# Ledger of designs, part 3: VH-VL binders against TATA-box-binding protein (tbp)

Target 1, 182 residues: TATA-box-binding protein (tbp), of Cenarchaeum symbiosum (o74045)
Amino acid sequence: MLDPRTRPRVVNVVSTSDLVQRVSAKKMAAMPCCMYDEAVYGGRCGYIKTPGMQGRVTVFISGKMISVGARSVRASFGQLHEARLHLVRNGAAGDCKIRPVVRNIVATVDAGRNVPIDRISSRMPGAVYDPGSFPGMILKGLDSCSFLVFASGKMVIAGAKSPDELRRSSFDLLTRLNNAGA
Below, E stands for the ipSAE of ESMFold2; O stands for the ipSAE of ESMFold2 at other seeds; V2 stands for 0.75 times the mean of E and O plus 0.25 times the DockQ between their complexes.

## First folded at step 1 (VH-VL)

Design d2 (framework fv_disitamab)
Fold by ESMFold2-Fast, scan of step 1:
Structure d2 (fold): chain C 182 residues (1-182), chain A 119 residues (1-119), chain B 105 residues (1-105)
Amino acid sequence: as target 1 above (182 residues)
Amino acid sequence: EVQLVQSGAEVKKPGATVKISCKVSGYTFTDYYIHWVQQAPGKGLEWMGRINPNSGGTYYNQKFKDKATITADKSTDTAYMELSSLRSEDTAVYFCAREGWDFEYFDYWGQGTLVTVSS
Amino acid sequence: DIQMTQSPSSVSASVGDRVTITCKASQDISSYVAWYQQKPGKAPKLLIYAASSLQSGVPSRFSGSGSGTDFTLTISSLQPEDFATYYCQQYDSYTFGGGTKVEIK
């Protein structure tokens, strides 16, 4: 029996925020720790990566920002706040307050043993398992989450909108696998 | 003083190609995007496309993508716009313009080049 | 594409009059609006950018206002040198309004 209390390991958090003002693409091009790529969306965004960031922040000249690659909600929100400060300090944006929102959490769960997905997939409603196309079993949760389960016992949970949803979805996934005979 | 100086008026026959130049001075050419704008006789302004002189990267209005080719020469601080397969409908004044540093407005303009396409 | 609808297409006014010209965007463009003045046979000249910012060297009688979809250029006290065609431009994707010809009576 899999332990449904197994702690998921967050590997990526996507968060967004809006500066509610335009950002200067030209000033972004001159900023340290900022890459402005003119081929991306017609030159309408750049990205910021300071040495302290786990991931990076994409900044659109519309003022929208996307934080990716952070391994916690705190770190993801921290990247957005750091990007805001960096833009303001370099004159690319005016001073403002932001309200970050979690858009997607991706986490891994390791069962510590093999999971017999070839046997249990037929017992799980909604499961998609076609090893000729993809080696993992694909499941959808009842909320915003999707699950990938590999025969190795490694699993991916994607689509959570909060840490609480992630914990609930992880518990539900492991419980469903146990009920199917894992 | 910032200046954009364009090549002189051209008279061409249908089917010909024309290449208009825009030589800049008074600033670092590679620091600012250059745009091209068409104005038909007695009509309004229509954006054609732009170039980043530093990278050579271009972005076009879909209406002009098969008609216009925009290039830049860093060694002469000159942007170019080439029009192919000219038709009478291409008769217009063509302007080059520099994009602003902090926003995408056009802060300095060339004087314009009249291209006349006639039989 | 974002459409810019400019009105009126022409206006006749006396020296000293207040003149207003409007532009409507087909979708929200925040403050991504510039205004240009073009005199016959000459290149356009930037007057206003970011909807309300006056370009250096432009007389203070010119002002811009608006955000979102509705924008206005105002000339508070029309002078003889102000006869010209005026264009708005959204610079998110570079669409110009149709122009307004200001003729002094």
Scores: ipSAE 0.000, ipTM 0.449, lowest interface PAE 16.6, mean pLDDT 87

Design d3 (framework fv_disitamab; at its last look DockQ between E and O 0.06; V2 from the best seeds 0.00; counts 0 for: pae E 14.6 > 2, placed apart)
Fold by ESMFold2-Fast, scan of step 1:
Structure d3 (fold): chain C 182 residues (1-182), chain A 120 residues (1-120), chain B 105 residues (1-105)
Amino acid sequence: as target 1 above (182 residues)
Amino acid sequence: EVQLVQSGAEVKKPGATVKISCKVSGYTFTSYYIHWVQQAPGKGLEWMGRVNPESGETYYNQKFKDKATITADKSTDTAYMELSSLRSEDTAVYFCATELYYDSSGFDYWGQGTLVTVSS
Amino acid sequence: DIQMTQSPSSVSASVGDRVTITCKASQGISSYVAWYQQKPGKAPKLLIYDASSLQSGVPSRFSGSGSGTDFTLTISSLQPEDFATYYCQQYNSWTFGGGTKVEIK
């Protein structure tokens, strides 16, 4: 039996925030740790990556920001706060508060053993398993989540909108696999 | 802004029951685990268990499963930890703590601790 | 359950010294390790999360490293306010190490 309490490993968090003010493209072009190219999206955004960031932050001249590539919500929110501070320190934006929002969490779970997906897929309502097209079993989860389950016991959970949804969805996935005979 | 405030020190006799509270403010109580940690005098930290305040779901350290009962009251933003059949070995400081980022974890905020003394 | 073995149990060091504390997990826990500082009479304070990430407001002389089963907390230049007990914690199932008391000579 699989342990439903097995902690998923977050591999990517997408979060957003809004500075609620326009950002200076001219100053972004001159900033360290910022890549701004007039040819990219018509000059509508720059990319900030400081040495401590796991991923990067896309900053739109409208003031909207997108954090990608962080491996936790804390790190993703930290990237947005660091980008805000970096913009303010370099005069590209005025000082402001931001309210980060999680948009998508992707995580992996490792059962530590093989899962007999060829046997159990027929017992799981909504499962899609066609090994000629894709080697994993595809399942819909709670609310916005989807699952990929591989015969190796490796699994992917995508689409969670919060850490709580990820936790509940991981528990749900492992419980459903156990109920199907995994 | 974020605070966990625990009830005051207790002195109990062997065999008694004690219930410690942890009142939360500054964040959404139902969205994050509340953990309980024991620290005996001069000893290290030992995790006891946690509750999901939204669902009431609990998960215990096996050592404490028959000793401690952890609950949450959504209407008052308060978590509780009850110790039954108290013995002198239960004398300890008890902390509540929360993890606001369960996916990276680490207990971000702690209560001030509650000393429970069990003596004849 | 996953056991966390912390060493040394105590260390005496002078201001300015480099102090290293180690923590070993009984099984692989990826990077699911946090480090705490506890001063006498106070609740623990989170220093490091996800093995190597510095908590906001914590001085840069603190750093964490490791993955899998072996983890290290380093204080690069010990200060008087660093007198404290330090704990590792794995958070796959929330087991603490036994603690390391750092005493300034």
Scores: ipSAE 0.280, ipTM 0.736, lowest interface PAE 4.2, mean pLDDT 89
Fold by ESMFold2 at other seeds, look of step 2:
Structure d3 (fold): chain C 182 residues (1-182), chain A 120 residues (1-120), chain B 105 residues (1-105)
Amino acid sequence: as target 1 above (182 residues)
Amino acid sequence: EVQLVQSGAEVKKPGATVKISCKVSGYTFTSYYIHWVQQAPGKGLEWMGRVNPESGETYYNQKFKDKATITADKSTDTAYMELSSLRSEDTAVYFCATELYYDSSGFDYWGQGTLVTVSS
Amino acid sequence: DIQMTQSPSSVSASVGDRVTITCKASQGISSYVAWYQQKPGKAPKLLIYDASSLQSGVPSRFSGSGSGTDFTLTISSLQPEDFATYYCQQYNSWTFGGGTKVEIK
C-alpha cells in the first residue's frame, strides 16, 4: 500500500499581486535585472529577476504582477515583495504595499514503484484515463486541486493554495489510490 | 480541528529539571513548526524556541538557549521541552503552539499551557 | 532584536465601543505581524496574521491594518466576550508586544 503521509515535493508556486497603479515602461527599460522589450506583447510587461530569486516576476504596465518558479509560498511572496521594492527604488512605481495571493502550488509525489492505473481507473469515481490522448490518469481532488497519476508511480498535484491544502490533498489522493487497489 | 494537549502542572525544587509534552492531533504532526512560549505570572508572552518535527532542526531565543531543550517525536506526534537547572524565575506557564506557514500564519493553534512552579 | 511597542497598556471601554490598539516595530517587518486575544487562565487565540488577514472562525468585527513599522488592531463594536488582553507579535524573530488589557468601563 502507498503511505498516505508521503510528503509532496513542491516544484512551482504561482502567486499574484497588484500595485494598484500604472508602472513606467520607460523606467523598467532602464532598470538593472529587468528585461523589457516593446516588441513582446506590445510592451505591456517586463520581467524582473534579481540574483536572490529562484524564479522571476512578470510586471504588467497595469500594475499586475505574477511570480513563478519559486519552490515555496514564502519564496513566491518574497519575489513579489522584491519586485515591488525594485520598482519603487528605480522610480518605475510609487511607494505602495501589496497583498500577495497564491494562485497555484504544483508538487510531485513519487511512489517509487509502478502504479496500475489501467486497472484501477475503472474503480475510481470521476477518474479520466484515455492513454491514447494522455498517458496519465486525471482525478479531481479536494477544493481546487487536481491530480495526475502516471503508471511509473510519478504523480502531480496542482491547484493547491497553501502547503496545508497540498498535504491534505496528497493524503486524499494516496488514500483513494489504496482503496482502488494501487 | 487541530488540538494541542500539554502535560499537567509541575512543582519543582530549585536545580531540578522538568520535561513538558505537547501532543498534536487533527493534522499530520510534521506539517507544523512547534513553538514554545513562556508567560510568567501576571506578565506577557515571550518566545523560547521552535522545532521542525520533520527534520528535528531547532532554533532558540538566545535568552533560553542554555535553559531549554526542544525535541519532537514524529512517531507519536509529540513535541517536548525540557527545562534544566530550574530557578524561581522559571516559574511560569509554558505554551506550545503551531505555525503552519513560517512567515505568514503566526501561531495558529495553542496548547492549554503547563504551569511550572519552582519553590523551596 | 526587533522590539514591539504596544499601546495603550490598558483600555477602559463599554460594549459597542470601537477599540483601537497599536503596535510599533523598532525596524521594518513588512506585514509579518500577528494579533492574539488571551483571556485569564487561557491560551492565546490567533485573531489576525499577515497584518490584516482574519484567522478562520474569528468574528468580522476584528480587523488589522498596517505595514512596515506601524500596525493596528481594531474591534469595530466591542462585545462582552472581547474583554481580554491583546498581544501583537512580529514573526521575523517572534517577539511579542507588552499587551493591552481591554477592561469594562
Scores: ipSAE 0.006, ipTM 0.440, lowest interface PAE 11.6, mean pLDDT 86
Fold by ESMFold2, look of step 2:
Structure d3 (fold): chain C 182 residues (1-182), chain A 120 residues (1-120), chain B 105 residues (1-105)
Amino acid sequence: as target 1 above (182 residues)
Amino acid sequence: EVQLVQSGAEVKKPGATVKISCKVSGYTFTSYYIHWVQQAPGKGLEWMGRVNPESGETYYNQKFKDKATITADKSTDTAYMELSSLRSEDTAVYFCATELYYDSSGFDYWGQGTLVTVSS
Amino acid sequence: DIQMTQSPSSVSASVGDRVTITCKASQGISSYVAWYQQKPGKAPKLLIYDASSLQSGVPSRFSGSGSGTDFTLTISSLQPEDFATYYCQQYNSWTFGGGTKVEIK
């Protein structure tokens, strides 16, 4: 039996925010810790990575920002804040406040043993398992989540919009696997 | 979840030095500011200063710039505040805190407080 | 420094009362204000940030309002667990208000 209370490990958080102003491409091209190349994506965005960031922040000339690669919601929001401060310090954007929003949380769960997905997939409504095409079983979860389950017992949860949704979805996944005979 | 654990209560004589620790767990230590707040007995909260654990940069309330020295050790996920030349008016509870949602939020996570008593 | 003038310094109130606490900044600070609750012997607890945004896990009877220089914390129907001291704080230089003790009448 799998333990439904096994905590998922967050491996990526995507969050966004909007500076609600245009960002100077000229200033971004001159800033430290910022990669801006007019020949890439038509010069629409730059990439900020300061020493403290786990991932990076994409900054669009429109003022929209996307944080990727952080391992928690707090760290993901921290990357957006750091990018805003960096832009303001270097004159690429005017003074402003941001209100970050979580867009996607990806996490893993490891059962620590094999899971017989070849036997249980037919017992799980909506499961997609075609090992000739993809080695994992694909499930839809609660709300916006989806699941990948591999025979090795490694699992991926994607699409959560909050830590609470992630925890509920992890519990749901493991319970459904147990009920199917995992 | 995020937890800040401070060192225990201290009783000091006037003129002594005290160093308060604040160990942080449950988040990435170097991605956030650590703040220090004084609360004298029966009094309100007073902000003392902050450290950026990534860079080590500090910013102090002018009132405390000659009293307090704030540092961070990212190898142990611990922030420190040293108070020098203690006087009776330095008797207070000292809190460490982190900011929630960076410069758009207040201090969401707080240590339990460290009572420093300066008695002649 | 930006000063935060908090009033009143204390309030005597009964369970079920509406309680209003104000803070005035010495200069404009947009919406960069937080409110905290502190019970004796405990660390402060964040209630409101960004002047009006409710912190996760805080009861909906707490609300904040204001922008610029004038800010208000409201407890719409006081509960027994709400007897505590409340502080405002501005984010530009992290100055706290003087506090408001809410006591049983």
Scores: ipSAE 0.000, ipTM 0.443, lowest interface PAE 14.6, mean pLDDT 86
ESMFold2 (binder alone), look of step 2: mean pLDDT 90; pTM 0.935

Design d4 (framework fv_disitamab)
Fold by ESMFold2-Fast, scan of step 1:
Structure d4 (fold): chain C 182 residues (1-182), chain A 120 residues (1-120), chain B 105 residues (1-105)
Amino acid sequence: as target 1 above (182 residues)
Amino acid sequence: EVQLVQSGAEVKKPGATVKISCKVSGYTFTDYYIHWVQQAPGKGLEWMGRIDPSSGGTYYNQKFKDKATITADKSTDTAYMELSSLRSEDTAVYFCARDLFGEYSAFDIWGQGTLVTVSS
Amino acid sequence: DIQMTQSPSSVSASVGDRVTITCKASQSISSYVAWYQQKPGKAPKLLIYAASTLQSGVPSRFSGSGSGTDFTLTISSLQPEDFATYYCQQSYDLTFGGGTKVEIK
């Protein structure tokens, strides 16, 4: 039987925030730790990656920011705050406050053994398994969560909005797999 | 009990290297940044750099980038700071401190400090 | 780097006095200021962050104010245990002020 208390590993947290002001493309192009290329996305954004960031922040000239590649909510929010401070310090944006929002937490779970998805998919309500199209079984969780389960025992949980939701969703997934005969 | 405990005082000769440890307990090591702060005798506080224990990612004050190396060992919940090519000007108390990273930086828990004396 | 100029460098005050310490940033830092207390031979202790938010467990006689470039730490009624050096810190470059030594007579 799979251990439903197996801890998921957070792979990526996507969070967003809005500076509520336009950002200077000219200043972004001249800033350290910022990549701005007019050929990329029609000149609408730059990428900030300071030495301490796990991932990076996409900054749109509209003022929207997207943090990706961080492995915790705290780190993802931290990337947004760091990007804002970096923009303000270099004169690319005026002083402002932001309010970060979690958009997506993606985590992996490893069962440590093969999972017979071809056998159990028919016993799982809502499961979608079409190996000619995609090799994993797709299972819907809560409104915001979805699961991918591979025959290898590797699993992906996507769509969680908090670490607590992620933990509950992981427990739910492993319990449902056990009930289906995994 | 949340605490940061540093290694003991060191006396070194000019040109030597010293490595100071900061062992954390009472919380999840990877949830907080660890910063290092220098205080020369009779002087104020000066920020040196920080590490994210979850990634090993570091960020330094430019003044210390060629002097200090900050590392973290997740298996022992310990952060380290190594000072190379010691000079008399490096004589100081060195503190580690945790920071709950967010919109506002706040060093809420500090180590007790480690005195490093450089003399010949 | 953003410089923090702290004043006064020292002050002698009696128990019960109101003590005011100021900190000036070389450029605007919004509310990104923290205040610390350091007693002789000890590590600093966080008093205030975000310019005016009191850290849990810190006595209500301590308060912070200001935004932009000018910040103030106030001790409304000085107590014997308040003998210490006080430091401001800005969050952009993590630069500390020079410190203010408060001596209780």
Scores: ipSAE 0.007, ipTM 0.491, lowest interface PAE 12.7, mean pLDDT 86

Design d5 (framework fv_disitamab; at its last look DockQ between E and O 0.48; V2 from the best seeds 0.00; counts 0 for: pae E 10.8 > 2)
Fold by ESMFold2 at other seeds, look of step 6:
Structure d5 (fold): chain C 182 residues (1-182), chain A 117 residues (1-117), chain B 105 residues (1-105)
Amino acid sequence: as target 1 above (182 residues)
Amino acid sequence: EVQLVQSGAEVKKPGATVKISCKVSGYTFTDYYIHWVQQAPGKGLEWMGRVDPESGETYYNQKFKDKATITADKSTDTAYMELSSLRSEDTAVYFCARWGYSDFDYWGQGTLVTVSS
Amino acid sequence: DIQMTQSPSSVSASVGDRVTITCKASQDISNYVAWYQQKPGKAPKLLIYAASSLESGVPSRFSGSGSGTDFTLTISSLQPEDFATYYCQQFYSLTFGGGTKVEIK
């Protein structure tokens, strides 16, 4: 029996924000900690990675920003705030307020043992398991979540929009696996 | 719950070395930077430097560059700060703190280092 | 490097008083300021982040305001447990203000 209260480990949070203004490509190209290349995406975006970031922030000349690689919502929003500060300080954008939004939380769950996905996939409605194409079983979860379950007992939960949704989805996944005979 | 637990108080002679530990629990150690902050007796807070526990990369306040060596051990979820060539002005409480990407959201209890003859 | 000038260095106040503490940055830092409370012999505790956002579990009598270079921490009605030293901090290069000691009058 799998423990349904096993806590998922957040691996990545994707969040976005909008500066609601054009960002100067010329100023981005001159900024420290910023990679901007006119040959990449037609010059439509640059990347900011400060010493304080584990991930990075993509900044589009339209003013849209995407934070990736953070392991919590707070850290993901923090990367957007750091990126905004750098843009404003270097004159690439005018002073403004941002309102970050979570787009996706990806987490892992490790059962610490094998899970017989080849046997239980037929007992789980909507499960997709085609080991010739991909070694894991794919499931739809609550609302926006999807699940990936490997025979090793490693699992991935993707698509959560909040920590609460992630926790509920993890509990749901493990309960459904137990009911199917995991 | 997130916890940062530091090693105990130290009394040292001038010229000695001290190594302070900061063991974390309640979160994934490699997800957040660990910073160190000095507070001399009756004085304010001063940032010393930080380590990325994932990569081991460090960054220092220039004031402390030749005084402090900050490290992290992923196998024990513990950050360390070593202070070398201790002088009486190094007498202070030293804190470790977790960087929450906009603030120091969790702090260790502090380690008093006293340097006296 | 960004300097944080905090004032006053101390304030004497009574329970129930409204207290304001200011912090001035040497350059525009938007809203990237945190405020901490420190009691004697204890670690600092985060109160306010992003200039005005209240940390979880912090009483609503604490509030922060400001943008650009001028920032304020306000305690609307002092309680006995609020006698402490308060620090601002900016996040770009991680400098602290000099602190403000709030003492019983």
Scores: ipSAE 0.008, ipTM 0.504, lowest interface PAE 10.7, mean pLDDT 87
Fold by ESMFold2, look of step 2:
Structure d5 (fold): chain C 182 residues (1-182), chain A 117 residues (1-117), chain B 105 residues (1-105)
Amino acid sequence: as target 1 above (182 residues)
Amino acid sequence: EVQLVQSGAEVKKPGATVKISCKVSGYTFTDYYIHWVQQAPGKGLEWMGRVDPESGETYYNQKFKDKATITADKSTDTAYMELSSLRSEDTAVYFCARWGYSDFDYWGQGTLVTVSS
Amino acid sequence: DIQMTQSPSSVSASVGDRVTITCKASQDISNYVAWYQQKPGKAPKLLIYAASSLESGVPSRFSGSGSGTDFTLTISSLQPEDFATYYCQQFYSLTFGGGTKVEIK
């Protein structure tokens, strides 16, 4: 009944990269669009958010960077590249090439109708459903993906490392729900 | 074995253009920036700009932004620098170089461009 | 722009001499300095990165020191093959020092 090819909507992408150099704390403290405070997190990182970013980038003194809050892989990588350029232009880091890596994609799928997770959960091996604790059914997917399925028909897919993995996991989820009588 | 091999020497008249090539081998071309450095006769080294071969993104020394156009062709593993509206003061050896994480670790052999009437 | 003021502009020395070349940055650049050797008609060659780290294959008579704004390249015992021009470079905006020509008597 559910269409296994329903397109998931990406809501958050986490990606990382490494500048392979230490970043100047003093320069980060002075540069625009950057929050850095020695008293926060032991002074080990700053946060860059420019007007063009959907989310933000955490920059560690070690040169590690984490991009969060972007709604596509392209935008997530774009945030890392923009943060690199911002650091370079403000003298906090030397110019270098980065190689961004996707760490997590979170997406939603909407069935467009209620899903009888009360009944279905007993038919799905490994499903965890305890509505007194959490209103959704929790299910493991392919590879590193996890699923949350709510009675409203809203579903969350987390843990994908690529758009292709996300699409395969969405197909897997919807097919398994159909086979359980959704 | 990492190599950067540049095109040969050029003699040009004022007002002409020249395009210098820098073909890389021995590593993945798109993994590193390619930079260009000018050395006028008897003078020191001066950074001109760079390209990211993966995206085509460029960044120029302000002095050279209206003189040089830096490009990369990832299908041939070759970076290029075009110098426009040549003048006698553009006579120099031009190097391409690979940027490691903190330094220029590999250099091309240099290309002499001579601008004379 | 970060300027690198390199001195001396030239030095005339004998084989076995200790040669010291300095670079001063116009602002704090931590240890982000590289040193290059260039022989006539050749491309520059990396000697020292990160102010004091010796590049693989470079003789141990070369050493670098410094942090912040003041940096030094030292050749502990000059050899005939060390006739060359030496450049410092900072990596933030990639400016080079003016060069030091080492001439062997």
Scores: ipSAE 0.018, ipTM 0.588, lowest interface PAE 8.0, mean pLDDT 89
Fold by ESMFold2-Fast, scan of step 4:
Structure d5 (fold): chain C 182 residues (1-182), chain A 117 residues (1-117), chain B 105 residues (1-105)
Amino acid sequence: as target 1 above (182 residues)
Amino acid sequence: EVQLVQSGAEVKKPGATVKISCKVSGYTFTDYYIHWVQQAPGKGLEWMGRVDPESGETYYNQKFKDKATITADKSTDTAYMELSSLRSEDTAVYFCARWGYSDFDYWGQGTLVTVSS
Amino acid sequence: DIQMTQSPSSVSASVGDRVTITCKASQDISNYVAWYQQKPGKAPKLLIYAASSLESGVPSRFSGSGSGTDFTLTISSLQPEDFATYYCQQFYSLTFGGGTKVEIK
């Protein structure tokens, strides 16, 4: 029986915030640690990656920011705050207080053993398994989370909006696999 | 009613340190930055720096980074600004102000600091 | 650092006059200009934000206009309580204009 309290490992957090102001494309093009090309996406965004960032922040000239590639909510929010200060210090944006929001947490879970997805997929409502197109079993959880389960016992959970939701969804996934005979 | 109330006037000798307070009420202290602005006698307004009461993060005007230390105590809803190594040039009225999204929507009444021998 | 050049430094006016104050930024600041009124011995008070938006409780005789680098504050019919110093401020580096003193003629 799989342990439903196995802790998922967070591999990516997507969070957003809004500067509620327009960002200077001209200043983004000139500032360090920023990649901006006016010929790309109509000049609508640039990418900030400072040495301390695990991932990067996409900055739209509208003021919207998207943090990707961080491995925790704290790190993802930290990237948004760092991008904000970097823009402010370089004169590309005015100083403002931002309120980051988690949009998506992606995590992995390792069962530590093989999972017989070819056998249990037929017993799981909503499961999609077509090994000719994709080697994993696809499941939808509650709260818009989605699951990928591989025969190796490796699993991916995507769509969580908080660490608590991720923990709950992981518990749900492992419990459903046990009930189906994993 | 949103209010920012500052501590009273101070008279200090050159070389002294002064710490002025800004107590807020009528809103959630941690939701807004508190900035400090200097106004020398007969002159205009000059931005000094700010604190985020929620995180303690500060950001300073380079002119003031070695002169002013800005802090916040969220247990008492009070922001502080400390001036060190006072000189006669530091004689001014100091204002705290709340930052909305693009402007200072509420201001403290000001604190006069006089540096004299 | 973005410089804000405010003009005139002072203006002498009578009640009922139309008063115009201008502010020029050294680089494009979009519409992120605020205007403040300061009466002698008092703290500044927000009048206009985002170049043209009137702050709640501010009389409609005050208006702001402009974008990019050139901004204007207008008082359409000056009242006795409007004699004060006015400051523009830009958002990106928080610099203030030098101020305009509106004094009794």
Scores: ipSAE 0.237, ipTM 0.686, lowest interface PAE 4.1, mean pLDDT 90
ESMFold2-Fast, scan of step 1: ipSAE 0.191; ipTM 0.666
ESMFold2 (binder alone), look of step 2: mean pLDDT 92; pTM 0.928
ESMFold2 at other seeds, look of step 2: ipSAE 0.007; ipTM 0.511
ESMFold2, look of step 5: ipSAE 0.012; ipTM 0.573
ESMFold2 (binder alone), look of step 5: mean pLDDT 92; pTM 0.928
ESMFold2 at other seeds, look of step 5: ipSAE 0.008; ipTM 0.546
ESMFold2, look of step 6: ipSAE 0.006; ipTM 0.537
ESMFold2 (binder alone), look of step 6: mean pLDDT 92; pTM 0.925

